# Ledger of designs, part 22: VH-VL binders against Basement membrane proteoglycan (unc-52)

Target 1, 184 residues: Basement membrane proteoglycan (unc-52), of Caenorhabditis elegans (q06561r450to633)
Amino acid sequence: KDRLMFAGDAEGVTISDIEERTIDRNTPFSFFKTGYLTFDGTTDGVAKYWRLPQRFLGDKVTAYGGKMEFEIEFSGSGHHSSEPMVVLKGNQNILVHRVRNQEHVLRSDSPVRITVETYETNYEQLNGAAATREDLLMVLADLDAFLIRATHVAHQTSTSLGDVSWEIAVDRYTPDGLALEVEQ
Below, E stands for the ipSAE of ESMFold2; O stands for the ipSAE of OpenDDE; V2 stands for 0.75 times the mean of E and O plus 0.25 times the DockQ between their complexes.

## First folded at step 9 (VH-VL; framework fv_potravitug)

Design v1 (from u7 with light chain G93S S95T; at its last look DockQ between E and O 0.65; V2 from the best seeds 0.00; counts 0 for: pae E 2.1 > 2)
Fold by ESMFold2, look of step 9:
Structure v1 (fold): chain C 184 residues (1-184), chain A 117 residues (1-117), chain B 108 residues (1-108)
Amino acid sequence: as target 1 above (184 residues)
Amino acid sequence: QVQLQQWGAGLLKPSETLSLTCAVYGGTFEGYYWTWFRQPPGKGLEWIGEIYHSGSTNYNPSLRGRVSISVDTSKKQFSLKLRSVNAADTAVYYCARGTYYQYFDHWGQGTLVTVSS
Amino acid sequence: EIVLTQSPGTLSLSPGERATLSCRASQSVSWSYLAWYQQTPGQAPRLLIYGASYRATGIPDRFSGSGSGTDFTLTISRLEPEDFVVYFCQQYSSTPYTFGPGTKVDIK
């Protein structure tokens, strides 16, 4: 299980755009909101992502069938972002998670916990086509980026990330040796 | 190959509770949103609600507390109950498999439920 | 709730002809989360298209979808005998998920 608690430390999280063309490793973060990594101020109109540190990357096939959770909060107004909430990149492939009903789920100054179980049925290819189990397993086998959206609305003034965790399926008290199933 | 088989009583009197069960054969049960629909005679499909394998549910507000969906993961089954039926509940009922994004790639065979007037 | 309207109600064509079916939403459908289904009388629906334009597994290339926002189209490039059935659109951008009333493709 990997976890980020943000007890006064960014724990290696940086900010980037979705393509990772611009990675700001010197972003000034605030920790005044206990348990959160906060970036105050505007995001300059470019959609930004929390870029997770190396310990969330590499060979993560054992995460299949588990779940990823994180908390977000933002302040701002305007149209919701059309960008994906979660972006996974690996083995030259990209899979994304878009939050359904996001205009009801994500509200200014209202913290929300997002849970995404690590099944292909919760992901799409970047272009919107369905993800297959093979797609997801290939991405997880050599994960080179794990991004969580930081820009949620057009006129955002503050964004926060909290309590990131990613657990494997076996941690849910499955005494059998079978952790994963394949389609027939 | 995933197959859905559904069963339950097809003839009810007003005020009774409709109860249908759907069993999933083949494929993976985990990760999918197990869903019920109905199709009144000569009309389109109506989404009733969904259940995730963990037991989390979401229902059509139009059925306002009359509906419940349950799951038995060990049997790979999920069930629909619709309380206090009346003639307007006469329809063919379908179970279906959906992803998080809720398009439905596998369907049960359908069960005609008739509520006597 | 997003209401879907389909036109025409009935489309009379011959085998080999091109069919164009329309679906219109009362509100914008986020990310083009719109599906098309085929339904033979007395049978369950069959998924044809998801995400407005992606063919489901095993669906022939003669079926294609397009559109965004509030206006969506299903096209059948050359009608086969088995295609003379009913077609529904369905949105999945917000709950409750809703279906259109259907377009019947009749053989002329």
Scores: ipSAE 0.582, ipTM 0.811, lowest interface PAE 2.1, mean pLDDT 88
Fold by OpenDDE, look of step 9:
Structure v1 (fold): chain C 184 residues (1-184), chain A 117 residues (1-117), chain B 108 residues (1-108)
Amino acid sequence: as target 1 above (184 residues)
Amino acid sequence: QVQLQQWGAGLLKPSETLSLTCAVYGGTFEGYYWTWFRQPPGKGLEWIGEIYHSGSTNYNPSLRGRVSISVDTSKKQFSLKLRSVNAADTAVYYCARGTYYQYFDHWGQGTLVTVSS
Amino acid sequence: EIVLTQSPGTLSLSPGERATLSCRASQSVSWSYLAWYQQTPGQAPRLLIYGASYRATGIPDRFSGSGSGTDFTLTISRLEPEDFVVYFCQQYSSTPYTFGPGTKVDIK
């Protein structure tokens, strides 16, 4: 199980746009919220993303069927972002997850846990086309970007990420053969 | 190919509870949002509610107080209960498979439920 | 909730002709999350189009979808005898997910 535990360190997380162009490189993160990575600043303009570190990348095929979880909190007002909440890139393919009923799920100064199980049915192509199992497996086979949206409303002043985890299945030898178990 | 088969009683009296079950064959159960619909005679379709394999549910607010959807992942089945039925609940009821985004690519054959005294 | 309307209510055409069906939403449908279904009397609906313009698996290329915002269109380039049934649009941008009242395609 891949996890991010924020305790005064960003753990390699950076801020970028959906094209992975680094944004606000010199803006320090804050850690005043226990267990959270916080970015203080306005988010006017292009949507910003938390770019997860290298340990979340590479061959992640065994993550198929596993649960992805993270907690987000923001301060601000205005309309909700229409951009994807999660973006996975690999093998020249992009799969995205958009949160249903976002207006009822995300509210200012109200922490919320987002859960996304790693199935193709929970993702789509950036243009809205369906994702196949093959698409997802190809992306996971050589995952080179894992983005979580940091911009949630039009007039945002602060955003935080916490308790990021991704279940990864581990091959285990049993007397009955090989079995995949979710690493705890 | 995925196939949905549904069953349950089709004739009810007022105040009784509608009970239908849908079984999924030929495909995976995890990763989809299993959904119930109904269609009154000569009318359009109404979304009743959905359930994930983990048991998480969402219901149409118009029916929220009377509707309950359950799932048995081990059997690849999910069920609908509609309490306190009346004549307005007369319809063909459908189960369906939907992605997270809730368009529906496979449907049950439908069950006519008639509520009459 | 988002209310969908469809026009015309009934469309009378001959085999081989082009059919154009309209679906209008009471408010903008986000991300073009609009689907089209075909329903034969006595049968369950069949998914034709999702995401406003993407054909579902196994759907002939004579079916196509277009549109965004509040206005969407289903086009059947050349009607086959089996196409003379009812067509529904459905939005999935917000709950409750809603359907249009349907357009019946009749044989002239």
Scores: ipSAE 0.835, ipTM 0.908, lowest interface PAE 0.6, mean pLDDT 93
ESMFold2 (binder alone), look of step 9: mean pLDDT 92; pTM 0.931

Design v3 (from v1 with heavy chain H53Y, light chain Y54H; at its last look DockQ between E and O 0.05; V2 from the best seeds 0.00; counts 0 for: pae E 10.4 > 2, placed apart)
Fold by ESMFold2, look of step 9:
Structure v3 (fold): chain C 184 residues (1-184), chain A 117 residues (1-117), chain B 108 residues (1-108)
Amino acid sequence: as target 1 above (184 residues)
Amino acid sequence: QVQLQQWGAGLLKPSETLSLTCAVYGGTFEGYYWTWFRQPPGKGLEWIGEIYYSGSTNYNPSLRGRVSISVDTSKKQFSLKLRSVNAADTAVYYCARGTYYQYFDHWGQGTLVTVSS
Amino acid sequence: EIVLTQSPGTLSLSPGERATLSCRASQSVSWSYLAWYQQTPGQAPRLLIYGASHRATGIPDRFSGSGSGTDFTLTISRLEPEDFVVYFCQQYSSTPYTFGPGTKVDIK
């Protein structure tokens, strides 16, 4: 299980846009909220994402069948972002996860725990089509980016990320075994 | 291929509890929203509610307080209970597999439930 | 709650003709989370289209979907004998998930 607990350290997390064209390596984070990485800066009108560090990247096929979890909190008002909550990039492909009914799930100053099981049913291709198992396994085989949405509402004043974890599905670990279980 | 089979008593008296079970064959049980619908005679489909692998439930507000959905992951089964039935609960009941995005790609065969008297 | 309406209620056509079915939502359906189902009387629904325009696995090319916001369309380019059944739309953008009342495609 890989974790980020943010005990006074950003642990290699940075902020970027979805295309990673601008990666802010000098972002001033605060840790006043125990267990959270917090950014109090203003939004520049571009959707921003927490960019996870290298240990969450590379060959992650063994994560298939497990789950990723994280906590988010924000302060602000206005229309909710239509951007995806999670973005996975690998092998020249992009898969996204979107939170359903997020205006009922995400509220200002109210921490929420997001859990996404690592199955193709929880992801879409960039064009909106459902992900196939093959799509997800290909992305996981050489994961280049793992992004978690940081900008949630139009007039956001603060955004926080906490308790990030990603489990390996040990009882399902083998490349062929994972494929066979889906096809049976 | 994924297949859903459902069973339960089809004839009830008012005030009884409706109980239906759906078994899932093939595919993974994890990662899906296991869902119940009903279709009164001559009317459209109504979403009753769902249960996720982790046990989280979500019910139609119109049935809240009367409905309970449960899951048994080891048996790959999920069940519907609807308490205090009356004639308005007469319908064909369906179980279905919902993706995270809540479209329903596999359905059970349906069970006609009639509430008499 | 998002209320879906469908028109026409009944569509009378012959085999080989094109069918166009409409679904209208009382408010915008976020991310085009709109599905279409086919239902033969006495049988369970069959998923045809999800995400407004994506054909489900095993569904013939003659079925296509389009639309966004509040207005959605199912098109059957060339009706086959098995297509003369009921079709309904379903939104899955917010709970409770709701269904349209259906359009019956009836053989002349």
Scores: ipSAE 0.007, ipTM 0.544, lowest interface PAE 10.4, mean pLDDT 85
Fold by OpenDDE, look of step 9:
Structure v3 (fold): chain C 184 residues (1-184), chain A 117 residues (1-117), chain B 108 residues (1-108)
Amino acid sequence: as target 1 above (184 residues)
Amino acid sequence: QVQLQQWGAGLLKPSETLSLTCAVYGGTFEGYYWTWFRQPPGKGLEWIGEIYYSGSTNYNPSLRGRVSISVDTSKKQFSLKLRSVNAADTAVYYCARGTYYQYFDHWGQGTLVTVSS
Amino acid sequence: EIVLTQSPGTLSLSPGERATLSCRASQSVSWSYLAWYQQTPGQAPRLLIYGASHRATGIPDRFSGSGSGTDFTLTISRLEPEDFVVYFCQQYSSTPYTFGPGTKVDIK
């Protein structure tokens, strides 16, 4: 199971836009919220994303069927972002997860846990087209980007990410042979 | 099926501004980089610039300062302006749909733009 | 910028023959972000291959792509009459996105 535990370190997480063409590797983060990575600042304009570190990338086919979870909190007001909450890039393809009914899920200064099962039914193409199982597996086979949205409302003053986890099945040798188990 | 149709003036004098528009039919506008190319006669293709459906733009440094690309999402159209044209800007100009990774799977029919005194 | 070159400039072959086209990059193309296009005179380019080796939708299996790093190849296993046109490679590893000068496949 891949995890991010924030305890005074960003753990390789950076901030960028969805295009990853503006990557800030020197963003000043704060850690005043226990277990959280916090960016204090306005996010006006283009939506920003948390870029997960290298250990979340590569061959992640065994993440299929696994549960991905993270907790977000923000301060601010205004309209909710229409941009995807989760973005997976790999093998010349991009899949996204959009949260429905955000106005009922995301509120200022109210932490919320987002859970995304790693199935094609929870993802779509960036243009909104349905994703197939093959699409998802191809992306997971060589995952080169894992983004979690950091901008949630139009007039945002701070945003936090915490308790990031992704269930990854691993091959384990047992006396009975090889078994694929979800790593806890 | 996705179709791109482009239009604009094809004959310009030096120092004028090239203006082309591309309309997208039969597909979604969101999630793509809407791109302009040009191809001088008998030569290869040059990437001019792109605009994401949300309005973010990127331009070829070779043309930076002269190029402006805009988008009208409600009309599913995007436009190219190239200022201060000269003879070197003579080419067939193409609009295209770029995937997120920036290979291009659908193209307009092309517009020959000739710059002459 | 990444400069792409293609060889040969012109390839003269007969229908039914195998065509091998080369594309070389001035520097490594990350993640095999390399595409191939076909262009008929007077028409817009048509996407053939993306990701160095993936055929675009509707592209016949006689077209295949291979390579990585700085060297890429487009192969047409058995030339059809309509294949005698120009082929371009394009990298999308970095901006500005660039094209090769093209290889013209002529009928011998």
Scores: ipSAE 0.123, ipTM 0.719, lowest interface PAE 3.1, mean pLDDT 91
ESMFold2 (binder alone), look of step 9: mean pLDDT 92; pTM 0.927

Design v4 (from v1 with heavy chain N58D; at its last look DockQ between E and O 0.69; V2 from the best seeds 0.00; counts 0 for: pae E 2.5 > 2)
Fold by OpenDDE, look of step 9:
Structure v4 (fold): chain C 184 residues (1-184), chain A 117 residues (1-117), chain B 108 residues (1-108)
Amino acid sequence: as target 1 above (184 residues)
Amino acid sequence: QVQLQQWGAGLLKPSETLSLTCAVYGGTFEGYYWTWFRQPPGKGLEWIGEIYHSGSTDYNPSLRGRVSISVDTSKKQFSLKLRSVNAADTAVYYCARGTYYQYFDHWGQGTLVTVSS
Amino acid sequence: EIVLTQSPGTLSLSPGERATLSCRASQSVSWSYLAWYQQTPGQAPRLLIYGASYRATGIPDRFSGSGSGTDFTLTISRLEPEDFVVYFCQQYSSTPYTFGPGTKVDIK
């Protein structure tokens, strides 16, 4: 199980746009919220994303069927972002997850846990086309970007990410043969 | 190919509870949002509610007080209960498979449920 | 909730002709999350189009969808005998997910 636990360190997480262009490189993160990585600043303009570190990347085929979870909190006002919440890039493919009923799920100064199981049915192409199982497996086979949306409303002043986890199955040898188990 | 087959009683009296079950064949159960619909005679379709394999549900606000959807992942089945039925609940009821984004690519054959005294 | 309307209520055409069906939403449908279904009397709906413009698996290319915002269109380039049934639009941008009242395609 891949996890991010923030305790005074960003653990390699950076801020970028959906094209993975680094944004606000010199803006320090804050850790005043226990267990959270916080970015203080206005988010006017292009949507910003938390770019997850290298340990979340590479061959992640065994993550198929596993649960992805993270907690987000923000301060601000205005309309909700229409950009996807999760972006996976690999093998020249992009799959995205958009949160249903976002206006009912995301509210200012109200922490929320987002759960996304790693099935193709929970993702789509950036243009809205359906994702196939083959598409998802190809992306996972050589995952080179894992993005979580940091911009949630039009007039945002602060955003936080916490408790990021991704269940990864591990090959285990048993007397009955090889079995895949999700790491706890 | 995925196939949905549904069954349950089609004739009810007022105040009784509608009970339907849908079984899924030829495909995976996990990862989809299993959904119930109904269609009154000569009218359009109404979304009743959905359930994930984990048991998470969401219902149409118009029916939330009376509707309950359950799932048995081991059997690849999910069920609908609608309490306190009346004549307005007379319709053909459908189960369907949807992705997280609720468009529906496979449907049950439908079950006519008639509520009459 | 988002209310969908469809026009015309009934469309009378001959085999081989082009059919154009309209679906209008009471408010903007986010991300073009609109689907089209075909329904034969006595049968369950069949998914034709999702995401406003993407054909579902196995759907002939004579069916196409277009539109965004509040206005969407289903086009059947050349009607086949089996196409003379009812067509519904459905939005899935917000709950409750809603359907239009349907357009019946009749044979002239």
Scores: ipSAE 0.865, ipTM 0.923, lowest interface PAE 0.6, mean pLDDT 94
Fold by ESMFold2, look of step 9:
Structure v4 (fold): chain C 184 residues (1-184), chain A 117 residues (1-117), chain B 108 residues (1-108)
Amino acid sequence: as target 1 above (184 residues)
Amino acid sequence: QVQLQQWGAGLLKPSETLSLTCAVYGGTFEGYYWTWFRQPPGKGLEWIGEIYHSGSTDYNPSLRGRVSISVDTSKKQFSLKLRSVNAADTAVYYCARGTYYQYFDHWGQGTLVTVSS
Amino acid sequence: EIVLTQSPGTLSLSPGERATLSCRASQSVSWSYLAWYQQTPGQAPRLLIYGASYRATGIPDRFSGSGSGTDFTLTISRLEPEDFVVYFCQQYSSTPYTFGPGTKVDIK
């Protein structure tokens, strides 16, 4: 299980665009909101993403069948972003998660906990086509990037990320059940 | 390869409880949203509700309060109960497999439920 | 709740002709989360298209979908004898997920 708790430290999280062409490593973050990493910096009209640190990357096949969770909060108004909420890149492929019913789930100044179970049914290719199990396993086998959306509405003034965790599937089986294990 | 097969009583009287069960054969049970629909005669399909393999449910607001969906993961089965039926509940009822995004790629064979009198 | 309407109610065509079926939503369907299903009388629906434009597994390439926002189209480029059945659209943008009333494709 990997975790980010943001107790006064960004823990290696940076901000980038979806292509990772511009990575802002020098913009200070705020920690006034307990348990959250907060960014109030300017955008250049480009969607921004929280870029997760190395310990969430590499060989993550054992995460298949588990879940990732994080909390988000933002302040702002206007139309919801059409960008994916989660972006996973690996083995020269990109899979994304879009939050269903997002206009009712994501509201200004209302913290929400997002759970994304690590099954192909929760992911799409960038263009919106379905992900296969093989697609997801290949991305997880050599995960190069894990991005969480930071810009949620058109006229955003603040965005926060909290309590990021990713569990493996073996913690989900009851007694008499086999744990899901995948060789590296 | 994935097959859904459903069963339950098809003739009810007003105020009775509709009870249907759907069994899933083949494929993975985990990660999918196990869903019930109905289709009144000559009309379109209506989403009734869903259950995730963990037991988490979501229901059509028009039926909330009368409907419950349950799951038995060890048997790969899920069930629908609709209480206090009336003539407007007459329809063909279907179980289906949904992705997280809620389009439905496998369907049960359907059960005609008629509420008489 | 998003209400879907479909037109025409019945479309009378001959084998080999092109069919164009319309689905209209009462409000915008986010991410074009719209599916099309085929339903043969007495049988369960079969998924044809998801995400407005992506063919489901095993669906022939004569079926295609397009559209965004509130207006969506299913096109059958060359009707085969088996295609003379009913077609429904379905939105999965917001709960409750809803279906259109259907378009019947009749053989002329």
Scores: ipSAE 0.538, ipTM 0.781, lowest interface PAE 2.5, mean pLDDT 87
ESMFold2 (binder alone), look of step 9: mean pLDDT 92; pTM 0.932

Design v5 (from v1 with heavy chain T28Y, light chain Y54H; at its last look DockQ between E and O 0.61; V2 from the best seeds 0.00; counts 0 for: pae E 2.1 > 2)
Fold by ESMFold2, look of step 9:
Order: sequence, then structure tokens, then C-alpha cells
Structure v5 (fold): chain C 184 residues (1-184), chain A 117 residues (1-117), chain B 108 residues (1-108)
Amino acid sequence: as target 1 above (184 residues)
Amino acid sequence: QVQLQQWGAGLLKPSETLSLTCAVYGGYFEGYYWTWFRQPPGKGLEWIGEIYHSGSTNYNPSLRGRVSISVDTSKKQFSLKLRSVNAADTAVYYCARGTYYQYFDHWGQGTLVTVSS
Amino acid sequence: EIVLTQSPGTLSLSPGERATLSCRASQSVSWSYLAWYQQTPGQAPRLLIYGASHRATGIPDRFSGSGSGTDFTLTISRLEPEDFVVYFCQQYSSTPYTFGPGTKVDIK
């Protein structure tokens, strides 16, 4: 199980846009909320993402069938972002997760725990087309980026990320035979 | 390609329990929401409930207390029980596969259930 | 709750003609999470379109979907004999996920 606890340290998390064209490696984060990484700032019209560190990347095929979890909290108002909540990039492909019913799930000043099970049915291609198991396993086989949305509403004043974890499914079941071929 | 096949008794008397089973062939069982619908003659679809591969269920509040859905992951099967049936329960019943986003890409062939009165 | 309405209720056309079916939502449908189904009498629904515009696996190219917000369209470019059945839409952007009342495509 990989975790980020944010006990006074960003643990390698950075801020970027979805394309990773602008990566702010010197963002001044706050830790006054115990267990959270907090960024206080006005959005410049570009949606921002928490960019996870290297230990969440590379060969992650064994995470298939497990779950990733994280906590978010934000302060602000206005229309909810139309951007995906999770972005996975690997093997020249991009898969995204959008939170079901997000207008009711995500509320200002109300911490929420997001769970995304690592199954293809939870992911789409950027254009909204369904992901296949092959798509997901290929992305996981050489994961280049793991992004979690940081900009949630139009007039946001604060955003926080906490308790990030990614569970390995080694004790649940073995991958599909196709997954074994990808791993070779 | 995924195929759903369903079976069960189609003729019931009032107060009996409806019992239907759906088997899943091809594709993957994990990560999907295994769903039951019904459709009275000449009317629209009514969502009955769903079961996740882990066994977690969610039911239509209007059928709450009468409905039970179960899953057998090793057989790739899921089942519907509807207790204390009456004439209003006469319908074609369908099993379906729901994605995380809750559209339904594969359906069983349907089972007409008639409550004879 | 997002209420879906469909028009027309019945569409009378001949084989080879173009069919245009409308689905309107009472509220905006986020990410265009709108599906279209076909249902032949006595048979289960068949998914045609998801995400407003993506054809489901195995669906012929004559079926296409478009729209966003509150206004969505299913188009059948050239009607085949088997297409004279019922079509309904479904939104899955917010709970409860709801279905439209259907449009019947009748042979003229």
C-alpha cells in the first residue's frame, strides 16, 4: 500500500496543469491542517492538479483490482470544474476518472474521501470513450503521471489534499492472462 | 463479447416469492453493477436494484423490504428475489450490466412474470 | 431529479429515410452523460449511444448521437426495416438516473 500522510512535508507532491506544461516545483504549501497539504491561491483560469511523486509511478500493474483513496477539501463558490478528478498517463495513453454525481459529492468546506477502484469501468479516455481492461493495464504497466484535481470550483480560495493511498490487490486475485502478457 | 442469460419461474400466485437468476458469459465480472429492471406491459422500465461484485447492494425504495439481490462471483451469477408478489408485479424482468457511470451496455433476454391472481 | 422528454412521440417514415429523434432534459446533463437505447417489441433494450455521441460496440454507423446541455439528438441516417422500433434516452449525470418516455418509429 503506498501512502502520503503530509506530516509537515509535501512528500514530493507538486502542482501542474493537466498537460504538465507548467510544473510549479517551488509552490509554498501550508500544513496548518494536520494531515493535509494546502495551497492557498487564486486560479489563473487554468485548472491545477496535485502531481504525485515518483514512487506512485512506474510499473503499477499489480495495483489492478485494488483501490486508490484520497481526501480533498476546498473553499470557494461557483460552478464545479468540468475537469476529471484523476488523470493517469502511461504508455502514450491517458485515462481519466470523473466523480459520479459530483455536484452533490463535492461541497465547499466539507472534507470528502474519494475512492477510485482500479478497474477499467472507472475510467474513460479524455474524449469520454470507455476504457478497456487492456487500456488500463497498458497505462499501469509504465505509469508516467498520476494527477489529482486541485481546482474544484470557479471562485476557489483554498484547496487541500490528504491521506493519499493506493492499495495493491495482491491478496485479492491474480491479473487476467492478458495482463501477464503486458507485464512481460 | 459479454452475454447475459436469465431464467426462473414465470407464473406465480399472489403472496409467492419471485426468484430469477442471471448468468454472465464472457467479459469480466469485477467492477460492474449487476442490475435488475422490470417493464410492465406497455410501460417504461423500472430500476429494481443492483449488486456490486463485492456483494454491496442498492435497491429501489419503492420495493424496499420486498427485494433481495445476491451474487455468486465464482459462478458469475446474480439473482433476484421479490417477496409477497401481487398483480402489480406482473412485468418482463431483465438483468443488465451497469458500468460505474450507470449506463447499461448488456442485457439479458427477459423473463415474463405473470401473477395469476 | 432530471426529467427527460422525447419528441416526437411517434415518427412515421419509410425505409431509406433519415430519422431525427429528440431528447430534452429539465436540467443540464453534465459531461453529456446521455445514452440512447433501442427496444424491439418483446426484446430487451439495446445500447446504441453513450456519452451523447459514442457508438456502443457493434452498433452500425447509421446511428449517431449529438448534443450537450439539455438538448440531445439521435439520428438514423438511412432507416433499415429492423429500425422501426422504439428508442429512448437515459441520463446518468446525477441521481436518480432517469429514462425518457420513448419515441416509436413507425413504418409509413
Scores: ipSAE 0.623, ipTM 0.830, lowest interface PAE 2.1, mean pLDDT 88
Fold by OpenDDE, look of step 9:
Formats: structure tokens, C-alpha cells, sequence
Structure v5 (fold): chain C 184 residues (1-184), chain A 117 residues (1-117), chain B 108 residues (1-108)
């Protein structure tokens, strides 16, 4: 199980746009909220993303069927972002997850836990086309980018990410053969 | 190919509980949102509720007090219960498969449920 | 809730003709999360189009979808005899997820 626990260190997380262009490279993060990585700044304009570190990338095929979880909190006002909440890039393909009923799920100064199980049915292409199992497995086989949206509303002054986890299945030898189970 | 087959009693009296079951064949069960609909005679489709394979549910607010959806992942089945039925609940009921994004690519054959005294 | 309307209520055409069906939403449908279904009397709906313009698996290319915002269109380029049934649109951008009243395509 891959985890990010923020205790005064960003753990390699950076801020970028959906194209992975680094944004505000020299803007320091804050850690006032226990367990959270916080970016204080106006997020007007292009949607920003938390770019997860290298340990979340590479061959992640064993993450299939596993649960992805993270907590987000933001301060601000205005309309909700229409950009995807999660973006996975790999093998020249991009899969995205958009949160259903976002208007009811995300509220200013109200932390929320987002859960996304790693099935193709929970993802789609950028243009709304369905993702196949093959698509997802190909992306996971060589995952280049794992992005979590940091911009949630039009007039945002602060955003935080916390308690990031991704269940990874591990190969386990049993007398009956090879079995896959989620690593705790 | 995926096939949904549904069954249950089609004739009820007022105040009884509607009970339908839908079985899924030829496809994966996990990762989908299994959904119930109904269509009154000559009318449009109404979303009743959904259930994820983990058991998480969402219901139409108009029916929330009377509706219960359950799932048996091991059997690849999910069920609908609608309590305290009345004449307005007369409809063809459909089960369907949906992704996280609520469009529905496979449907059961439908079950006509008639509520009459 | 987003209310969907469809026009015309009934469309009378001959086999081989082009059919154009309209679906209008009371407010903008985010991400073009609009689906089209075909329903034969006595049968369950069949998914034709999702995401406004993507054909579902197994759907003939004579069916196409277009549109965004509040206005969406289903086009049947050349009607086949089996196409003379009812068509519904459905939005899935916000709850409750709603259907249009349907357009009946009947034979002239």
C-alpha cells in the first residue's frame, strides 16, 4: 500500500497543471493542518494539481481493484471546477475521474475524503469516452503521472491534501498457486 | 456478452412489499453501479436507486423512505424492495448496469408489477 | 433538477430517410453527459449514445449524436425498418438523473 503522510515535508509532491507544467515551484507549502500538505495562494486561472511522487508511478498493474483514497480541503468561493479530480497518465493514454455530484460533495472549509476504486468503470477518457479494462491496465503498466486536483473553486485562497493512500495487490504464493491480495 | 435477468412477483395488493431480484451473467460484477428503474404505463423512466458491489447505496429522494436495495456479490445478484405499495407504483421495473457515470449499457428484460385491490 | 424535453413528439418518416431528433435541457448539461436510448414497445431501453456523441458498443454507425450545453441531437442517417420505435435522452451530469419524454419515430 502506497501512502503519503505529511509531517512537515511535502514528500516529493509538487504543483502542476494537467499538462504537468510545474507551477509555483518556489512557493513554499505549509503544514499547519496536521497530516495535510497545504498550498496558500490564489488559484485563479488554469486548474492546478498535486503531482504525486515517483513511488506512485511506474508499474502499478497490481493496483487494479485497489482502493485509492485521499482527503482534500479548500477555502474559497465561486463555481466548482469542471476539471477532473484524478488524472492518470501512462503509455500515451490519459484516464480521468470526475466526481459525481461534486456540488454536494465539495464545500469550502469542509474536509472530505475521496475514494476511487481502481476499476475502468470509475474512469473515462478526457472526452467522456468509456475506458476499457485494457486501457486502464495499459496506463497502470507504465504510469507516468498521478494527479489530484488542487483547484476546486473559482476564487480559491487555500487548498490542502492529506492522507493519500493507494492499495496495491501483492503476489502471494499459496499451496494452491499464486494469489493476489491487497497489501495492508 | 453481459446479460441481466430479473424476476419477482408481478401482482401485489396495496400496502404489500414489492420484491425483485436481478442476476448478472457473462460479465464482471465489481466496479459497476447496479441500478433499478421503473416505467409507468405510457410514461417515462424513473430512477429508483443504485447499489455498488460494496453495498453502498443511493436512492431517489421521492422513494427513499420505502426503498431498499441489497447486493450479493458472491451470487452476482442485487434486489429491490419497495414497501407500502399503492396504485401509483404500478409500472414495469427494470434492473440495469451502470458505470460510475450513470449511463446504462445493459438492462434486464423488465417486470410488470401491478398493484390492485 | 434538469428537465429534458424532446422534439418532435412524433416523427413520421419513410425507410431510407434521415431522422433528426432534438433533446433540450432546462440548464446546461456538464461535460456533455447526455445519453440516448432506443426502446421498442415491450422491451427494455437500449443504449445508443453516451457522452453526447459516443456510440455504445455494437451500435450501427447510422446513429450519431451531437450537441453540448442545453441542445443535443440524435441523427439516424438512413432509417431502417427496425428503427421506427421510441427514443429517449437522459442526462447524468447531476442528480436526480432524468430522462426526456421520448420521441416516437413512426412510418409514414
Amino acid sequence: as target 1 above (184 residues)
Amino acid sequence: QVQLQQWGAGLLKPSETLSLTCAVYGGYFEGYYWTWFRQPPGKGLEWIGEIYHSGSTNYNPSLRGRVSISVDTSKKQFSLKLRSVNAADTAVYYCARGTYYQYFDHWGQGTLVTVSS
Amino acid sequence: EIVLTQSPGTLSLSPGERATLSCRASQSVSWSYLAWYQQTPGQAPRLLIYGASHRATGIPDRFSGSGSGTDFTLTISRLEPEDFVVYFCQQYSSTPYTFGPGTKVDIK
Scores: ipSAE 0.875, ipTM 0.930, lowest interface PAE 0.5, mean pLDDT 94
ESMFold2 (binder alone), look of step 9: mean pLDDT 92; pTM 0.935

